# VHH binders against q88v07, part 35

Target 1, 377 residues: q88v07
Amino acid sequence: MAQSIVEAPIRVDTSRKIIHVDMDAFYASIEEREHPAYKTQPLVIAHDPRQTGGRGVVTTANYVARQFGVHSAMPAAKALELCPTAVFKTPNFPLYREVSAQIHRIFHEYTEMIEPIAFDEAYLDVTTNKKHIHSAVELAHRLQQEIWHQTHLTCSTGISYNKFIAKLASDYRKPAGVTIVLPQDAEPFLLREPIEKFRGVGKKTVPKMHDLGIKTGQDLYAQSELDLIKQFGKLGYILYRRVRGSDDRPVEYLRERKSIGKERTFGPFLQSTTEVNTHLKAIAKLVAASMQSHQRHGKTLVLKLRYGDFVTITKRRTFGEFIPNDAALFEQYAEEIFEEVVDDHFNSGIRLLGITLTGLAPLAFENLTLPLYPNDN
Key: E = the ipSAE of ESMFold2; O = the ipSAE of OpenDDE; V2 = 0.75 times the mean of E and O plus 0.25 times the DockQ between their complexes.

## First folded at step 12 (VHH; framework vhh_7zox_3)

Design t5 (at its last look DockQ between E and O 0.01; V2 from the best seeds 0.00; counts 0 for: pae E 19.0 > 2, placed apart)
Fold by ESMFold2, look of step 12:
Structure t5 (fold): chain B 377 residues (1-377), chain A 124 residues (1-124)
Amino acid sequence: as target 1 above (377 residues)
Amino acid sequence: DVQLVESGGGLVQPGGSLRLSCVASGFTFSRYAMGWVRQAPGKGLEWVSDISSGGRTYYADSVKGRFAISRDNAKNTLYLQMNRLKPEDTAVYYCATGLYREYDSPTLEYFDHAGQGTQVTVSS
């Protein structure tokens, strides 16, 4: 009969120490390091538009070129119009990748919880760290110093208790800045930010926000959660939390991982369905534990089997919702798939069984899939 | 040719410790997941632990908290620190490697290549 929406207070976890590292004008700075004469010239990292027939985009520009209004993602032809004397240098991606790898090796001296965003950008979770440095500010300064020592490049860092605020903080002072936003400073900091600084509020969304009178974090904060969801859907749900300083997303140091699975090879080969199910139960326990330890869940379960004659079958089952990290459930699905795919090659026995979860997402994604706006699907 | 050479096994009393090593050659060690499997007398192969190319570790429930896998990519060497050893840990321990798959986690294909093994015996 009667239904109600239960609003719970948003809890803000302030226990983590997150650093966002952003290399200053990365590609251009590398080129200036290689050829110091560029430091006093306007330098644009892009294919030369005079040689491409006006095509191409600016990847980055040095600070001299920026004084002429050149910026990243700008058409290279427009950069030439703004600064006709600019030196255009074709990107040397192999070199940039090598320098990025060097910087990431430095990160690994401090923590294994590293989420790369781009060659020049990463999140680090330093709540604990390998150097036993208790101050995240001191750690950020040491990172900047070590990066400079090894690469002669500068970076800007932002420090806070979550990824969203750390990212915003790193943009506050460039170049070579260190900016911290403590929990007690988070609300004033977020309320002052222009709405376009909020992730997901881009070129097409900003006009809609402005039409609703939302130009800053303060304006966003004043909106009800229900109104934001009605107007912006999932983005509205997210922004309501972000402006209140809530962002529980982990530093995804396993982001490159596309699957989590375990497999076993048998000698002697398995000869019966009973033996197969026994081992699927054991493998399912290992996979469930691995999924939980990585704080992931997945939408697709994959059974792999290899017969004694080396014929291999891989079969997937995709679900509408994330599969709970429950060993019994993984076992059940794997056994069902085995019964569906097994054939006469079983006469040669089973030499290998594997269970793999794919379609991975952090466990926090399950919290974002619940509709909080009535009647909106 | 791929070569995996295990060492560090021996006879130890219950509660003791051993450290196994596996020196690898003939492939780009840093690209591949590495692991340990074991075979107790009269039993089949049992997965013990693996470590991804990026250093993420995984353990069988029977050894979790007692064993620690690690790798030194500069030395092409895989390690297994075994603490609080039990008689049930008695087995030949094999170092193994597998291929990284584009769509899979960096996990071990246990029989792609394996060494000769090193004997671990836990007895009072």
Scores: ipSAE 0.000, ipTM 0.124, lowest interface PAE 19.0, mean pLDDT 81
Fold by OpenDDE, look of step 12:
Structure t5 (fold): chain B 377 residues (1-377), chain A 124 residues (1-124)
Amino acid sequence: as target 1 above (377 residues)
Amino acid sequence: DVQLVESGGGLVQPGGSLRLSCVASGFTFSRYAMGWVRQAPGKGLEWVSDISSGGRTYYADSVKGRFAISRDNAKNTLYLQMNRLKPEDTAVYYCATGLYREYDSPTLEYFDHAGQGTQVTVSS
């Protein structure tokens, strides 16, 4: 008597508001922004195979190039074959990173619960947000507007109660789209999706699923949990739940650093002002580099020193303006503070020096003055 | 139950001014974005302006510089100051919450709630 494994109802948490943000053709769009002439040309982001002896892989391509069949992960030589008139642009990752950082700064205005997936993708948990706006759709719209205003780039957003559905939704109305999947709409939305769109279903899995008659969410939904586990293992377990709208994965976010600093412990202890200055200079360089890498500037410089006798002094200097990310300037300020705070405990030497910037904010950049609703889409 | 009650509409001459009010009840007003949409005869619902819960204001290009949206959370009231009114501004104006739209769309796609509307007629 095959005990009908009463499939326990899957509990679905619908309490969260998740926005998945996906930048539209991110690298290509940036290049087109920098070089408007590319908009009308097949643009392939890759090393030019003609210059590399036929070596190279396509990172991405613009819409025009895609019309010729060019796609990501394609050999660059093949792309050239498909599109002989293609313009090959070597990836500028520093630029892409910078732009990504700008976008993320915008996200941080709304929530700290940000999970970056890539330079061009992120999950935002906006269940609670800094703007105290109840509507996730409104938030998504505002995000799109702000991103456009600052970067002249578009993004598509998916909105739902979990990461899985939000991601699927963001791909639904590209470019510059907003797709919301409410809890009551989740089932119909998932059932109509091709199986290829389900996260975890890769190139090797698709054929197997198709052979089993699983081509859509509806087909997947019709499968028993046991069968899916038997056929696909852990993936089967996951997919059984996903197609039923369940995804309990939290948005994994890192707290924004409230401070950026470097400190060094010494052995032997520093015994002279000259030594202190030498090390402050070195620390300042590291801090400046870190500040730059994080695209932050600060208003407050903090000097920390610990004497050989373990007496610790922390002194802050706050400026009316943001301190430029200049190592020489950091050094100067640190030295000035040191001179102000140093006392008789210096006779025991210095065990530790640290420079920290607080009152952090994103580095200022020039914003584009654009209409909120451009008609160029 | 969510209630939105608009007032302040009327007949004005071109170049005139009106101030619309919307009193909200049945929800925590201060937590929600509020907006104004309007519907002219024979036309679809057009977004006019909205204000976030935090007080950030947005305007359609057609009304930018002429209209001003504001809110008083203590009174659960939304306002729309309309100056330099034009015949093209003639419409029923609705107070709305839960506004949804696609990026770059001047037309409201969805709203959770709207009032009964107040008629604004601009005519010589």
Scores: ipSAE 0.005, ipTM 0.250, lowest interface PAE 11.2, mean pLDDT 88
ESMFold2 (binder alone), look of step 12: mean pLDDT 83; pTM 0.857

Design t6 (at its last look DockQ between E and O 0.01; V2 from the best seeds 0.00; counts 0 for: pae E 18.3 > 2, placed apart)
Fold by ESMFold2, look of step 12:
Structure t6 (fold): chain B 377 residues (1-377), chain A 124 residues (1-124)
Amino acid sequence: as target 1 above (377 residues)
Amino acid sequence: DVQLVESGGGLVQPGGSLRLSCVASGFTFSRYAMGWVRQAPGKGLEWVSDISSGGRTYYADSVKGRFAISRDNAKNTLYLQMNRLKPEDTAVYYCATALYRTYDSPTLEYFDHAGQGTQVTVSS
């Protein structure tokens, strides 16, 4: 008989009230606030591709530009092709950070349990709250009203008993939506969702899912855990739990930074290994300084490169001990990985290089090992 | 803002007892594992003990049978009862926690927050 694993029941804890707050087209909305004429023009937040030689990516686009098919992460040159009349505005990250901080001060009036995800996105645990508001829907409306009052910006909120469902709910009605998924509504909600709405199921995964007959949460739910793990690895393990409404992740209101990295894009593209190594040296210095300023060290170094023809390679190397925050060492490892992975696509040049440290821990707790579980020998 | 405030240290004779306390604020105490680490003069940090959110306890071999960790979730307070103290227990003791966890990463490999510490000195 084949080996059978009897799975423990998946615990679904419904005791929490979690709000996901997602600012509507955040960067573009800030720029529209500062220059109201943008509200009726297609606005793309990116370095102008006419001035960068066609380089750059869209960070955000306003509603008008989105009607032309412009979206985030799209090449700026493509956005210009789709919408030749678009206004390109270089991102003003210092301003966006300040507005984000203002919004976070509003959050703190209601709870200290705030997990920032990005300038424009956060989770709030409001199971208890500083204003003793019983209704999470009322609380979400008050947040939206106060954010609008102080910043003249709108946000969409999703409310549920865990982070996964709250995040999905916040996308249900945009802009300015408030969507709640109660525990009794969670299963029908999750089962009807298209598979691409599940985090981790992106452009490369959706076709594989569809080939396996998985188009919705219902199809996903029907799969065995072992089959999902065989097909999708760790993602399969996670998705099995998510589609069953299980997500015990706490709101991480003083969340550890999970990675620190720097990347650069190039125009003109890098044409030789000498140019690549020169830039890896510069990037390594930036990463080492950033690691030290955040008082972190990491066990994994990741090299990312993108060729002129857009082929992208990401390769990581994990070490048994934390890597010293030494720019020369980061450069050495990055150069070794580059030589290991570089191929004939280098004939098109290198448009992007990046170095990232992951597996981070505080310097103050270097190599601390707890005897909570047996180590492999 | 997260605060961990240790107290209860002091000078004690060998064989004596002390009870350390750590009052926590700025996070949901009951949801996180808590622990004690110590640093003797001229040495690195040494893990002493930790307690899960559900109350399961773990100890370093050097203190097992002599120290008892406990928590009072209603008071947001972590305790370390230290009995039969030895001169080698002399250290600054830090209350600690790791606020980042996932349900699919059950090992606690480090603490990422600690207080300012309380001095424990064991000598005649």
Scores: ipSAE 0.000, ipTM 0.156, lowest interface PAE 18.3, mean pLDDT 82
Fold by OpenDDE, look of step 12:
Structure t6 (fold): chain B 377 residues (1-377), chain A 124 residues (1-124)
Amino acid sequence: as target 1 above (377 residues)
Amino acid sequence: DVQLVESGGGLVQPGGSLRLSCVASGFTFSRYAMGWVRQAPGKGLEWVSDISSGGRTYYADSVKGRFAISRDNAKNTLYLQMNRLKPEDTAVYYCATALYRTYDSPTLEYFDHAGQGTQVTVSS
């Protein structure tokens, strides 16, 4: 008698008002603002592959370029193939950071419960807010207007009762869109979503899911919790709840930087271990400096490398103790990891190296409220 | 004052075509998503199509493949090309500033302004 494991109903907290803000083609839009002529041209934010020997990855593209099939993380050379008339603009991260900071200042006028995800993305918990605006929709609209007024940039917003759904909603209507998913709309909304849109489902997971017949939220919903856990472990547990509209994660506004890292993209690709080590040393130095400036130490070092053929390897090493903020140690560990993970794809060269420290803790007990954006003074 | 003025409606036979226009004034047209909604006799307001400030287009399933929304920011004008019209398309069509929508509702939940509308009648 197979005891029908009566799956306990998942409790869904619908009490919060969460806004996910996503700047529309953020870097490209900034460039278009600075150079209005780009608005009518396919603009790709990337190093020009013609100048780099076919190297580079698309950071983002404007909507004109996207019409040609150009998308983020695409090889720049491929973007050029798809759009031979594309204008390539090298990323200006200092400018992007400045603009991001400006946008965040706007957010702070409305709420202190802000979780930045990237320069162009943030969660806002506006259940209570400084403006005493009850309607999250009205608040979102005001935010969009203010952002436009101050920056001449547009953003799309997703509104819902949790982070997971709010983020999905913000992608529904772009650019300059507002999408609200009410609690009663959550299930239908989630059931229709491709599995690729579910947070935590990465490029490696998608094929496995598809092989199992999981292509949409509906397919995912049909799976038992036990089966999902068996197949995907912790991710299965999470996804079982997410597809049912449950996400209890708070908007983390005091986010202690969970990680500090630096990445470098190369053009030309690195072709030797000597070159790799040289750059790892440089990256390690930057990371150590950053760790010191933030008065943090970490327990885990993560090496990220991307080959010329875009195969990406991420490997972490966790230590029993905090790693001293020593660039030489970071380098050593990164090199060791590199030696462990390097494979035949190295023949295509290395286009990206990154060192990241995670498992961070304060060096000194002083709650230094690190300003999210260090004033480059 | 925000003004939206629709035009281009009329009587057309099934399978025919119409092009609606909406001229906007009193606001920065290029900053706003714009849309079309319609109201058939005895029915509620139905979302037809909208276009973002950036030019991304969206359509109701009922009109997808038959209607095309476009905008000319230089002229502050919104357009709706309606092809292969059906009797079911008979309605007053309104131009509106599109602010937000719910996923589950085929109707725009909120818009700031709408015009007076233009009558579209599809009849043999």
Scores: ipSAE 0.020, ipTM 0.389, lowest interface PAE 6.0, mean pLDDT 87
ESMFold2 (binder alone), look of step 12: mean pLDDT 83; pTM 0.854

## First folded at step 13 (VHH; framework vhh_7zox_3)

Design v1 (at its last look DockQ between E and O 0.01; V2 from the best seeds 0.00; counts 0 for: pae E 23.4 > 2, placed apart)
Fold by OpenDDE, look of step 13:
Structure v1 (fold): chain B 377 residues (1-377), chain A 124 residues (1-124)
Amino acid sequence: as target 1 above (377 residues)
Amino acid sequence: DVQLVESGGGLVQPGGSLRLSCVASGFTFSSYAMGWVRQAPGKGLEWVSDISSGGRTYYADSVKGRFAISRDNAKNTLYLQMNRLKPEDTAVYYCATGLWRTYDSPTLEYFDHAGQGTQVTVSS
């Protein structure tokens, strides 16, 4: 009597709330934001192959260019062939990095459990979060709104109980989409996915899988664990579990924040000092709130401004003591710095304002000015 | 496509002069601030000068009083007159748009576009 080795059921932890955030056409979207004329043109973020002797790879492309079949990792020369009218923009990674940092600062307002994957992609564990928002869906919407408000960029989110499914979900409703996969919906969702979407299944693995008749999650699910291990080794082991909704990988996060700040991009541009001050006040308030929520104080305030003619200035002011977490003080200092640094570029307007605190340290209990008297107001 | 083409670099003795030119194409030149940055061997990019769309000029302390930036919008051309050149001015000079710099330092953080650069060598 061959004892049917009852395959132990795969354990699935559904206790976590994971959000995968993916910025929509990130680099291209930034370029379109900076240069609105690109919105109606096929835009390819790559070195121009005409200038490089046919060399180069597409980093990304806007949605107009994608209609011609242009996609990431495509040779730039091929992109030109597909879209002869394409505008090639050399990547500005410093700018992209800065925008990414701005977005990550927003993430940190909600949770410290952030795992960046790229400039435009991150996992957030929001099982517990700083805003005490129980609904991961609500949190995701707030994130999208805040990102839009500060950067005028859109992101798509996937929400589920693990990283694997959250990432798959984020691709489902692009751009500016929210996709939720609940535990009860995980199996049907995974079974419909093409095998190419499964993490670990790369260009070299896809042909082998197809040869074995594995084209979808359904096909993968039908395979025995042993067969998958025999064919694909450790990847087979992993995929057997993934297709069954199991992913125990934690969101890996770094605990130390070096700076806290907020930035806002404007369209239309600010044209007056009054407008600038109004927005500095608003930004200062947000920064103060963030500093308070993180229980940090800083020694240095940094003002960042970008003019309409695209010049950007950063000015730092370091104090001998920690700056109190007071929005009015942050505003005052920011205004003072603005008055100091403002020049003729202001005639072109202001595109971006930012206030950032650096030199951060934990607030000591002794530094908490408890209001002695309840303001009866 | 945005194109910036620098010219006018060369070898000059200390105390000498050079005039750099940059021809721009692929964008509305008159709407953009334009600038010069330079990179010496083994050093980072340094902001040299910029000129606003309105024609206001700004200079790094290291070149103030020696260099003069100007623009001709009708020709889509940016200029840099460099006088009283010093060995420390030796660098590749780039014409650039969308300059990000720190106010307290000549350090350039990023730029939107830059040309291929022109070599300036100041040597006895």
Scores: ipSAE 0.161, ipTM 0.670, lowest interface PAE 1.5, mean pLDDT 89
Fold by ESMFold2, look of step 13:
Structure v1 (fold): chain B 377 residues (1-377), chain A 124 residues (1-124)
Amino acid sequence: as target 1 above (377 residues)
Amino acid sequence: DVQLVESGGGLVQPGGSLRLSCVASGFTFSSYAMGWVRQAPGKGLEWVSDISSGGRTYYADSVKGRFAISRDNAKNTLYLQMNRLKPEDTAVYYCATGLWRTYDSPTLEYFDHAGQGTQVTVSS
């Protein structure tokens, strides 16, 4: 009996030396440096929820505040409930940006292959480096020493042969840690990791993983690739490879755009499909022009819509070829997706529409086609 | 009910030629890019060639100049003309659609559908 699928091999390239640098409690550490009295108080970097009506999120907290269960991305109101005595400091982003820039200047003394992730986080490819340091561990220690010398801040580093493992390793020993995972250590290291440490497995995905009996890398490893794809789609495809130590993503030191899109909000809300299509036409023109001016094309078109009652739908469609940068074609696909996903919430009207292209690649010169070979039969 | 049925494989001497065919059904063939991938004994998948809905062709370096991909939208059929075959071309060849690759990479990330494959053996 015939099948319609083909399995793919797993390739593991261990030739690179990748360092993940994670500044320890970055914003809070800067504030403690500026005002040392904060070191002995629970400090939360966020707008004070007592002054915002309970709005806002924690950017970071110092180690004293973390003892109360306060963590990044937590609602500021919840942080206040967990630690009523916490000092809330409004983020000074200009200062944090300047300190981050200072740290990046230090990185550049060692390598130009730097992928910034956030003010406090970066990947460095140090397979070769400007100081000819053979040991990535020695290089990581020198980076930590220079950062401390210039800024009085500490960082934790993770070292491995790819970005995924390096990122995991940097969390192993904090603060001021240096952790390496060598190729021979990768599998036992990954199999012991809790599933929530795997990128893409966040708060919304963890319960589903646990319900399926997947709590660790070992549980993940035991799953078939097809089952993971069935349950998690592209994430399942990726996780199957990550838990086997495979991650070929380069350090993206020339960070390119990942998406190009336009969205609009409406007042009054759109009440008919005719109104929706009129505005999708206008948005499609803007997106097509933007794609062309950035000299990109994409394989995935994403429609976003929000109803008057705030219910939001985002639906994507991926094509086998790059989509031509043609406004009429973008409009057509967006209208098709809208008809596919629209439901009774349309009774409250449409407050927002958006079209986004992803799966981007450059518009490059094509090679000439090869001469044709002789005909069949 | 997407179906892809490959044919035209067989045993051939080095330097010989084969023409693979893939008859497609269950979808609008003319709207999809189509491709060929192969798997040599003991190896993983290797992208060979693909052709856009508009007829633009792409080839792996290992086959460029020897293989020619084409399509007949009226017959829902994809072809691969393979000339000057080498023992290294020995593999199961799969017809595929819904291929995912970036502009700058021949690496197959995933495909939605593939056929059962047809065996090509080049004996020396």
Scores: ipSAE 0.000, ipTM 0.096, lowest interface PAE 23.4, mean pLDDT 82
ESMFold2 (binder alone), look of step 13: mean pLDDT 82; pTM 0.840

